# VHH binders against Band 4.1-like protein 4 (epb41l4a): the designs that were tried, part 5

Target 1, 289 residues: Band 4.1-like protein 4 (epb41l4a), of Danio rerio (Zebrafish) (Brachydanio rerio) (o57457r11to299)
Amino acid sequence: FYCEVLLLDESKLILTTQQQGIKKSTRGSVVLDYVFSHVNLAETEYFGVRYCDRSHQTFWLDPSKTLAEHKDLIATGPPYTLYFGVKFYAEDPGKLKEEITRYQFFLQVKQDVLQGRLPCAFNISAQLAALAIQSELGDYDPYKHTAGYVSEYRFVPDQKEDLEDSIEQIHKTLLGQVPAEAENNYLAIAKTLEMYGVDLHPVFGEKQAEYFLGLTPVGVVVYKNKTQVGKYFWPRITKVYFKETQFELRVLGRDCNETSFFFDAASKTACKNLWKCCVEHHTFFRMPE

## First folded at step 17 (VHH)

Design s4 (from p6 with D57E)
Fold by OpenDDE, fold request of step 19:
Structure s4 (fold): chain B 289 residues (1-289), chain A 125 residues (1-125)
Amino acid sequence: as target 1 above (289 residues)
Amino acid sequence: QVQLQESGGGLVQPGGSLRLSCAASGFTFSDYVMSWVRQAPGKGLEVVSVIYPGYGETYYADSVKGRFTISRDNAKNTLYLQMNSLKPEDTAVYYCAASEGVYEVSGTEVYTDYRGPGTQVTVSS
C-alpha cells in the first residue's frame, strides 16, 4: 500500500506498508493520526484528509472505515493521493486554541483563495496577499524586495500586475507584524468573506434548475444561479434524508412548522456524500466551539 | 440478499440486563445508519437508539438514556444494544433496523430500509 498525502504547505507525506504498516485493512483513523501527528496538530477535530475518485468527486476519508472500504479510493489505484485539509471551518478561526491550528487554517484559506473557492474583491485580495507576504517574507525591505518581487507568488486566480502592485504597496504598511500576527489578521479578514468555509454541493431543484447547497459553520446555504436564496441554521435543520439521487432537507421555521426542501443530486454517490457531509457538519457544529 | 438477525432477547427481572446483537449481511454495514426500534404490545413502533456511520454519533430515546448503550462493530457487521436496569415498560419486540440515508434529530421518525424479524424482550417479575 502506497499513499501520498498532500499537505497544505505543499509538502508530501508518504505512507506505506513498509514504513508505517498501512494496509487496505487499516482504519482511516490511523491514517489521520499519522497525518495529524506529522503536522503537530492538537485540534484535530477541524481537519481531515480527502481524496478524489476517478470522476474527480471529492470525499473525506472516513475514520471509522478501513481503507479497503473506501472503494472509490481503492479504485484509483496507487499511488493513493490524499489531501490534508480543513474539514470543518471554524466560524472564528481567531478563537482557535493553538497557533499551529491557526497556521493550518491560514494555509487552507490561502489555498482556497488561490484556487478560487474563496472569491474576494480586488482590495481584499490585495490585503490578504500582503498579509501572506508579510508572514512569509517578513517586513518589507527595499534592498531585498525590489519592484515586482510579489510576482513570484500566486495568491488568486488570474493574478495580474495591478494586484501585485497593490500587494507591494500594502506590504510596506505591515511593518512589524510577525508571522503569527499576519496570519491571524489574514484569517480575520477571510472569515468575513461570503464563501468562507462553504462546502458547495451541486444539486438540482424543481424543473432541473441548478442549485448549490453550501454547508457552512452556521448552517446550510442554498444558492440558485450563484445567488443565495436561502440560509438555514443548523439548529433549525431537523432532518436530512436521501434516497437514490433525491435529497431532502427539513427545516423548522420560525412558525414552528417544518418545511422540507427537495433536491436532486447528479448521482447516488453524490447524494450520499452530500448527506454524509451534511450530517457531519450538523453534528460538529451543534457542539459549541 | 440483505439480512438482519437479532439475538439476545429473553425474559429478565426488573433491574436486570440484556445485550442484544444484530448480525447484518448483504449490504455495506459501515455506511448505514443502524437503529434499534421496539414495539410494545398495543403500542406503535418507536425508536430506541440510533448509531450513525462515520463518527458514530448516537441517539437515545429519553426513556432509555443512561440505561441503554448502542454500539457497532463494523468489522463484524454487528450492531449491539446493551440494556441495563431494565424496566417492565421496556418489554417489547426489539428490531434491528438499517437505513442508508436518514438523519432525524428528534429520533421520532422511523425510517427503515431493512429490518430484522425482531427479538422478544420481556421484563417481568
Scores: ipSAE 0.795, ipTM 0.906, lowest interface PAE 0.5, mean pLDDT 95
Fold by OpenDDE, look of step 19:
Structure s4 (fold): chain B 289 residues (1-289), chain A 125 residues (1-125)
Amino acid sequence: as target 1 above (289 residues)
Amino acid sequence: QVQLQESGGGLVQPGGSLRLSCAASGFTFSDYVMSWVRQAPGKGLEVVSVIYPGYGETYYADSVKGRFTISRDNAKNTLYLQMNSLKPEDTAVYYCAASEGVYEVSGTEVYTDYRGPGTQVTVSS
């Protein structure tokens, strides 16, 4: 058994039968423990390891199941590529207990911005990138950081020179911020963005209209044509159900009546995954600490 | 061919304890929502307890909270119900049920894809 776990710092953790005793009968929790230990996490509840199936659908490794029971993973064959990441985004990362946890959140959100999952306006992108530079390079130094030094880094999709110039200008204003402070400030800005912590699932509504269901720290968001058309907080969600490709979300209204919303997923597998992700989010964010 | 088979029922005095087991086969046990439902004489089916897959969130009916404990062993494909401090009103046929995709916060609706034949629990002096 051969696994490669891609970490948020872009390093790779190799897990094998020979070195770690990992095999198909190994529980997912064991794999997670190796990963969490490697990155020195204490607040592990926010994190997970995900993988992609042959159709490029993403799944989270279930700690309660053996690797063999992850049929979609096994079907990919070795090497088994796994991705460490944030599974449940804290509504306020600034309230996380451990600095290491915040650092991992910082890395995750940086990746989200870079890969376009977290869209940012130009000015916000520049601010975030400058904070990231402050964390990585420290204080601006005219002797070390000559014009164009930011071009060595990538922060957003299709990064242009005008953004890099802006980043350099902002970086000059961040004098004195230590890495932890810069990272915290980064997260403080990022958490206010609309798509922060949104796990999108494509679905179909009435008349095969295309929608996205977004699972967020506060509830389920419904998108149609990139426009939010519904938002239901977790405490209002009373039932989550799936059968084959059909998905039902039952919501308690202000009038104390329940309304069911129905969607169709592209496949049973996708629908099941949506259901599971919903249940896990619901449980995670509704349960008292 | 899905199979659920309950065991552990019987006659017990008030205040006594029983442990029910449900052996499951024919499906991926670890992915399913497992539940105990019961039917008392002259009454309808009611949900007693539910345990969800993954992190193992549990639900209990108000009537059994603090007395009953649901658990699962995925390695053995077995569901359990530890019943303590049994009362005469707990007398019923207890069924093991499995559902692939039902998550209901209130636990008031009985949704089952599969259900066993049941085991009789009688609490009497």
Scores: ipSAE 0.759, ipTM 0.891, lowest interface PAE 0.5, mean pLDDT 95
Fold by ESMFold2, look of step 19:
Structure s4 (fold): chain B 289 residues (1-289), chain A 125 residues (1-125)
Amino acid sequence: as target 1 above (289 residues)
Amino acid sequence: QVQLQESGGGLVQPGGSLRLSCAASGFTFSDYVMSWVRQAPGKGLEVVSVIYPGYGETYYADSVKGRFTISRDNAKNTLYLQMNSLKPEDTAVYYCAASEGVYEVSGTEVYTDYRGPGTQVTVSS
């Protein structure tokens, strides 16, 4: 067995039979524990490891299954590629107990912004990027940071010269912020963005109308044409069910009456994955600890 | 072809304990929501307890909370129910049940895509 686990700092952790005794009969939890120990995490409940199948669909490694039971992963290798990341986004990452946990959240959210998964307006993009530069480079220094220094880094998908100028001007105002402070300020802004911590799943409604279900820290959000058309908090969700490709979400209304919403996934595999992710989110975010 | 087989039932005094087992085959056990469902004489089916795949979240009927413990061993494809402090009202046929895609917060709705033949539990003096 040979796999590479890609970490959020873009480094790799190599896991093999020879070095760790990992084999196909090894449970996913053991792999996760190696990764968590490597990055020195104690607050591990927010994190997981994902993989892509041959169809480029992504899945979270199941801690209760052996690696052999992850058939779509096993079919891709050896070698295998795994991706460490935040699975459950804390609603307020500033309340995470350990700095290393907040650092990993910072790295994840920075990646989310860069890859376009967390859209933000021009002014917010400039603020976030300036905080990231403050963390990376420290205080602005005109003798070190000559014209164009921001261009050496990528922070957003469409990083043009006017944005880079704004980033530089904001960086100049951040004098004295240490890396951990800048990273916490980054998260404090990012957590307020609409798509923070949103796991999107494409589904179809009546007349095959396309929707997305967003699994979020606070509940399930339904999107139509990039517009929120429904929001159901985890405590109000009473049933999550699937059969074949049909997905059902049952919600308790303010009048104590329940209403079910039905969607179709593109395949049974996609529907099962949506169901599993939704149940895991409900369990995690409904529980006070 | 799916098979579920319960065992461990019997006659026990009030306050006693029993441990039920359910051997499963013919499906991917680790992917399924497993439950214990019981039917008392002249009554309908009642969900006793549910255990979910993945992180293993559990639910219990109010009548059994604190007395019964559900567990699963995915390596052995076996579901368990530890029943302590048994009462005469626990007298029922206990069924092992499996469902692939159910998650229901109250734990009271019956879902039995597959169900075993049951094992009798009798609590009497």
Scores: ipSAE 0.555, ipTM 0.776, lowest interface PAE 0.9, mean pLDDT 90
Fold by OpenDDE, fold request of step 19:
Structure s4 (fold): chain B 289 residues (1-289), chain A 125 residues (1-125)
Amino acid sequence: as target 1 above (289 residues)
Amino acid sequence: QVQLQESGGGLVQPGGSLRLSCAASGFTFSDYVMSWVRQAPGKGLEVVSVIYPGYGETYYADSVKGRFTISRDNAKNTLYLQMNSLKPEDTAVYYCAASEGVYEVSGTEVYTDYRGPGTQVTVSS
């Protein structure tokens, strides 16, 4: 058994039968423990390991299941590629207890921005990028950081020179910020963005209209044509159900009436995954951070 | 072939304990919501306890909270119900039930894809 775990710092953790005793019969929790230990995490509840099936659908490794029971993972064949990441985004990452935890959140959110999962306006992008630069390079130094030094880094999709110029200007204003401070400030800005911590699941509504269900720290968000058309907080969600490709979300209204919303997933597998993710979010965020 | 088979029932005195087991086969046990449901004489089915897949969130009926503990062993495809401090009111046929995709916060709705034949639990002095 051969696994490659991609970490948020872009390094790889290799897990094998020979070195770690990893087998198909190994529980997911064991894999997670190896990963968490490797990155020195104490607040492991926020994190997980995900993988993609042959159809490029993403799943979280279930700690309660053996690797063999992850049939869609096994079907991909070795090397088994796993991705370490934030599974449950803290509503306020600044309240996380450990600096290492915040650092991992920082890395995750940086990736989210870079990969376009977390859209940012130009000015916000510039600020975030500048903070990231401050964390990595430290204080601006005119002898070391000549014009264009930011161009060596990538922060957003389709990064342009105007953004890089802006980043350089902002970086000059961040003098004195140590890495932890810069990272905290980064997260403080990022958490206010609309798509922060949103786990998107594509679904279909009435008349095969395309929707996304976003699982967030505070509830479920419904998107139609990239527009938020509904938001339901976790305490108001009373039932989550799936059958085949049909997904039901039952919500308790302010009038104490329950309303069910129905969606269709592209496949039973997708629907099941949506259900599971929803249940896990509901369970996780019902508890106080 | 899907099979659920309960065991561990019997006659016990008030205050006694029983441990029910449910052996499951024919489906991916670890993916299913597992429940214990009971039916007392002259009464309808009621949910006793539920354990969800993944992180294993649990639900207990108010009548059994603090006395019963539901657990699962995915490696053995077995569901358990530890019943302590049993009362005459706990007398019922206890069924093991499996559901694939139902998450109901209140635990009051009974959704069953599969159910075992049941095991009799009698609490009597």
Scores: ipSAE 0.785, ipTM 0.901, lowest interface PAE 0.5, mean pLDDT 95

Design s4 (from p6 with D57E)
Fold by OpenDDE, look of step 18:
Structure s4 (fold): chain B 289 residues (1-289), chain A 125 residues (1-125)
Amino acid sequence: as target 1 above (289 residues)
Amino acid sequence: QVQLQESGGGLVQPGGSLRLSCAASGFTFSDYVMSWVRQAPGKGLEVVSVIYPGYGETYYADSVKGRFTISRDNAKNTLYLQMNSLKPEDTAVYYCAASEGVYEVSGTEVYTDYRGPGTQVTVSS
């Protein structure tokens, strides 16, 4: 058994039968423990390890199942590629207990911005990038950081020179911020963005219209054509059901009546995954802080 | 073929304990929502306890909270129900049930894809 876990700092953790005793019969929890230990993570509840199947659908490793029971994972390798990441986004990352946890959140969100999962306006992008630079390089130094030094880094999709210039200007104003402070400030801004912590699942509605269901810390959001058309808080969700490719979300209205919303997933596997992710989010965010 | 088979039922005095087991086969046990439901004489089916896949979230009917514990062993494809402090009102046929994708917060809906033949639990002095 040969597994590569991509970490948020872009390093790789190699897990093998020879070194760690990892086998197909190994429980997912064991793999998670190795990863969490490697990154020295104490607040593990926020994190997970995900993988992609042959159709590029993303799944979270189930800690209660053996690796063999992840059939879609087993079909991809060896090598088996896993990705460490934030599974449940804290509504307020600033309230996380450990600096290491916040650091990992910082890395995750930075990646989300870079990969376009977390859209940002120009000014916000510049601020975030500047804070990231402050964390990595420290204080601006005119002897070290000559014009264009930001161009060596990537922060957003299709990054342009105008953004880089703005980043350099903002960086000059961040003097004195230590990495932990810069990262905290980064997260403080990022958490206010609309798509922060949104786990998107593509679905179809009536007449095969395309939608996205977003699982968030506060509830389920429905998107149509990048527009939010529904928001249902977790306490209002009374039932989550799937059969084959059909997904049902039952919501308690203000009038104490329940309404069911139906969606279709692209496959039974996708529908099942959506259901599972929804249940896990519901469970996680109902837990007392 | 899907099979669910309950065991562990019997006669017990009030305040006593029983442990029910359910052996499952013919489906991917670890992916299913597993439940214990019961039917008392003259009453309808009621959900006693539910355990979900993954992190193993559990649900208990108010009548059994604090007394019953549901658990599962995926490696053995077995569902368990530890019943403590049994009461006469717990007398019923207990069924093991499996559902692929039902998550209900209230736990009042009895929706199952598969159900075992049941095991009799009688609590009497």
Scores: ipSAE 0.745, ipTM 0.886, lowest interface PAE 0.5, mean pLDDT 95
Fold by OpenDDE, look of step 17:
Structure s4 (fold): chain B 289 residues (1-289), chain A 125 residues (1-125)
Amino acid sequence: as target 1 above (289 residues)
Amino acid sequence: QVQLQESGGGLVQPGGSLRLSCAASGFTFSDYVMSWVRQAPGKGLEVVSVIYPGYGETYYADSVKGRFTISRDNAKNTLYLQMNSLKPEDTAVYYCAASEGVYEVSGTEVYTDYRGPGTQVTVSS
C-alpha cells in the first residue's frame, strides 16, 4: 500500500505498508492520526483528509471505515493520493485555540483564494495577498524587495500586474506585523467573504435547472446561477434524506411548519456524499463552538 | 439477500444488563444508518437508539439516555446495544434496523429499509 498525502504547505507525506504498516484493512482514523501528528495538530476536529475518485468527485476519508471500504479510493491507485485540509471551517478562526490550527486555516484559505473557491474583490485580494506576503517575507525592505518582487508569488486566479502593484503598496503599510499576527488578520478578513467555508455540491432542481447546495458553518445555502436564493440555518434543518439520486432537505419555518426541498444529484454516489456531508456539518455546527 | 439477525435478548432482573447484537449481511453495512427500535406490548414501534455512518454520531431516546449504548463494528458487520440498569418498562421486542439515508433530528421517525425479526427482552422480578 502506497499513499501520498498532500499537505497545505505543498509538501507530501508518504504513507506505506513498510514504514507505517498501512494496509487496505487499516481504518481511516489511523491515516488521519498519522497526518494530524505529522503537522502537530491538536484541534483535529476541524480537519480531514479528502480524495478524488476517477470522475474527480471529492470525498472525505471516513475515519470509521477501512481503506478497503473506500471503494472509490481503491479504484484510483496505487498510488493513492490524499489531500489534507479543513473540513469544517470555524465561523471565527480567530477564536481557534492554537496558533498551529490558525496557521493551517491560513494555508487552507490562502489556497481557496488562489484556486478560486473563495472569490474576492480586487481590494480585498490585495489586502489578503499583502498579509500573506508579510507573513512569508516579513517587513518591507526597499533594499531586498525591489519593484516587482510580488510577481514571484501567486495569490489569485489570473493575477495581473495591477494587483501586484497594489499588494506592494499595502505591504509597505504592514510594518511590524509578525507572521502570526498577519495570518490572524488574513483570516479576519477572509471570514467575512460570502463564500468562506462554503462546501458546494452541484444539484438539479425542477425542470433540471442547475443549482448548488452550499454547506456552511451556519447552515445550508442554495445557489441558482451564482445567486443565493435560499439560506437555512442548521437549527432549522429537521431532516436530511436521500434515495437514489433524490435529495430532500426539510426545514422548519417560522410558522412552525416544515417544508421539504427536493433536489437531484448527478449520481447516487454524489447524492450519498451530499447527504453525508450535510449530516456531518449539521452535527458539527449545531452545537456552539 | 439482505439479512439482519438480532441476538442477546432474554429475561433479566430489574437493574440488570443485556447486550444485544445484530449481524448484518447483503448490503454495505458501513454506509448505513443503523438503529435499534422496540415494540412493547400494546404500544407502537419506537426508536431506541441510532448510530450514523462516518463519525458515528449517536441518538438515544430520552427514556434510555445514560443507560443504553449503541455501537457498531464495521469489520464484523455487527451492531450492538449495551443495555444497563434495565427497567420493567424496557420490556419489548427489540429490532435491528438499517436505513441508507435518513437523518432526522427528532429521532422519532421509524424509517427502515431493512429490519430483523427481533429479539425479546423481558425485565421482570
Scores: ipSAE 0.743, ipTM 0.886, lowest interface PAE 0.5, mean pLDDT 95
Fold by ESMFold2, look of step 17:
Structure s4 (fold): chain B 289 residues (1-289), chain A 125 residues (1-125)
Amino acid sequence: as target 1 above (289 residues)
Amino acid sequence: QVQLQESGGGLVQPGGSLRLSCAASGFTFSDYVMSWVRQAPGKGLEVVSVIYPGYGETYYADSVKGRFTISRDNAKNTLYLQMNSLKPEDTAVYYCAASEGVYEVSGTEVYTDYRGPGTQVTVSS
């Protein structure tokens, strides 16, 4: 058995039978523990590892299953590729107990912004990127940071010269912020963005209308055309169910009556994954940390 | 062909212990919600305990909480119920049940897509 675990700093952790005794009968929890120990995490409940199947769909490694039971992972290798990341986004990352946990959140959210999963307006993009540069390069120094230095780095998907100019101006105002402080300030801004911590799943509603279900720290949000059209808080969700491609949420209203909302996934595989992710979010966020 | 087979029932004194097992086949055990349900003489089915796939969240009926422990071994396709401090009111037929795609927070709704033949537990002096 040979796998590479890609970490959020883009380094790799190599896991093999020879070095760690990992084989197909090994449970996912053992693999997770090696990864968590490697990155020195104690607050491990927020994190997991992902894999992609041959159809490029992503799944979380299940800690209770053996590696052999992850059929879609096993079909991709050897070698295998796993991706370490934040699975459950803390509503307030500033309340995480350890700096290393906040650092891993910073790396994840920076990736989310860069890859377009966390959209932000021009002025917010400039602030976030300036904080990321402050963390990476330290204080602005005109002897080191010559014209165009921001262009050597990527912070957002569409990084044009006017944005880079704004980033430089803000970087100049951040003198004295140490890396950990800049990273925490990055998270303090990013946590307020609408798509922070939102895990999107495409679904179809009535009349085959296209929607997305967002699994979020506070509940399930329904999106149509990038607009929130429904929101169901975790404590009010009483049943999560799927059969074939149909997904059901049952929600307890203020009147103590329950109402079911139905959605269709593109396939049974997608529906089952949506169900599992939704149950895991419900379990995690029902009892705030 | 789905099969569930309970074992480990029997006669036990009040305060005693039993461990029930359920051997499963014919479905992807690690993806299923597994439960123990019981039926006392002359009564309907009631949920004793539920264990979910993944992180393994568990539910226990109030009458058994602290005395019973549900567990599963996905490698052996086996569900367990450790029953301690048994009382006469625990006397029932205990059924192993499996359901796919169900997550219900009260823990009291009975879901038995598949159910075994049951094993008798009798708590009596």
Scores: ipSAE 0.591, ipTM 0.777, lowest interface PAE 0.8, mean pLDDT 90
Fold by ESMFold2, fold request of step 19:
Structure s4 (fold): chain B 289 residues (1-289), chain A 125 residues (1-125)
Amino acid sequence: as target 1 above (289 residues)
Amino acid sequence: QVQLQESGGGLVQPGGSLRLSCAASGFTFSDYVMSWVRQAPGKGLEVVSVIYPGYGETYYADSVKGRFTISRDNAKNTLYLQMNSLKPEDTAVYYCAASEGVYEVSGTEVYTDYRGPGTQVTVSS
């Protein structure tokens, strides 16, 4: 067995039979424990490891299954590639207890912004990028940071010179913020963005109308044409069910009436993944803790 | 062919203990929501306990909470129910049930995509 785990700081952890004793019969929980130990996490409940299948669909590694039982992973290798990341986004990352946990969240959210998964308006993009530069370079220094220094870094998908000029101006105002402080301020802004912590799943309604279900820290959001058309908090969701490609979400309304919403996924595999992710979110975010 | 086979039932005195087992085959056990349901004489089916795959939740009927413990061993494809402090009202046929795509928060709705033949538990003096 030969596996590379890509970490959020762009480093790799190599897991093999020879060095760790990992075999196809090894449970996912053992692999997760190696990764969590490597990054020194105590608050592990927010994190997981994911893989892509040959169809480019992503899945979380299941701690209760053997590696062999992850058939879509096994079909891709050897070698195998796994991706460490945030599985459950804390609603307020500033309340995470350990600085290392907040650092990993910062790295994840920075990646989300760069890859376009977390859209930001121009002014927010400039603020976030300036905080990322403050963390990386420290205080603005006119003798070190010559014209165009921001261009050496990428923070958003379409980074133009007017944005980079704004980033420089904001960086000048951040004097005295140490890296951990800048990273916390980054997260404090990012957590307010609409798509923060949203796991989107494509689904279809009547007449093949396309929707997305967003699994979020607070509940399930239904999107049509990038517009929210429904929002159901986790405590109000009473049933999550699938059969073949049909997905059912049953919701208790404020009037104490239950209503079921039905969607179709593109395949049974996609429907099962949506169901599993939804159940896992419900369990994590509905718990009294 | 999906197969569920319960074992471990029998006659016990009130206050006694039993451990039920359910051997499963013919499906990916670790993917399934597993449950114990029971049918007392003259009654309908009642959910006793549910265990979800992965890090999923467990649920217990109020009548058994604190006395029964559901568990699973995915390596052996086996579901268990540890039954302690048994009472005459626990007398029933106990069924092992499996469902792939069910998550329901009340724990009272019966979902049995597959169900075993059952094992008799009788609690009497």
Scores: ipSAE 0.502, ipTM 0.746, lowest interface PAE 1.2, mean pLDDT 90

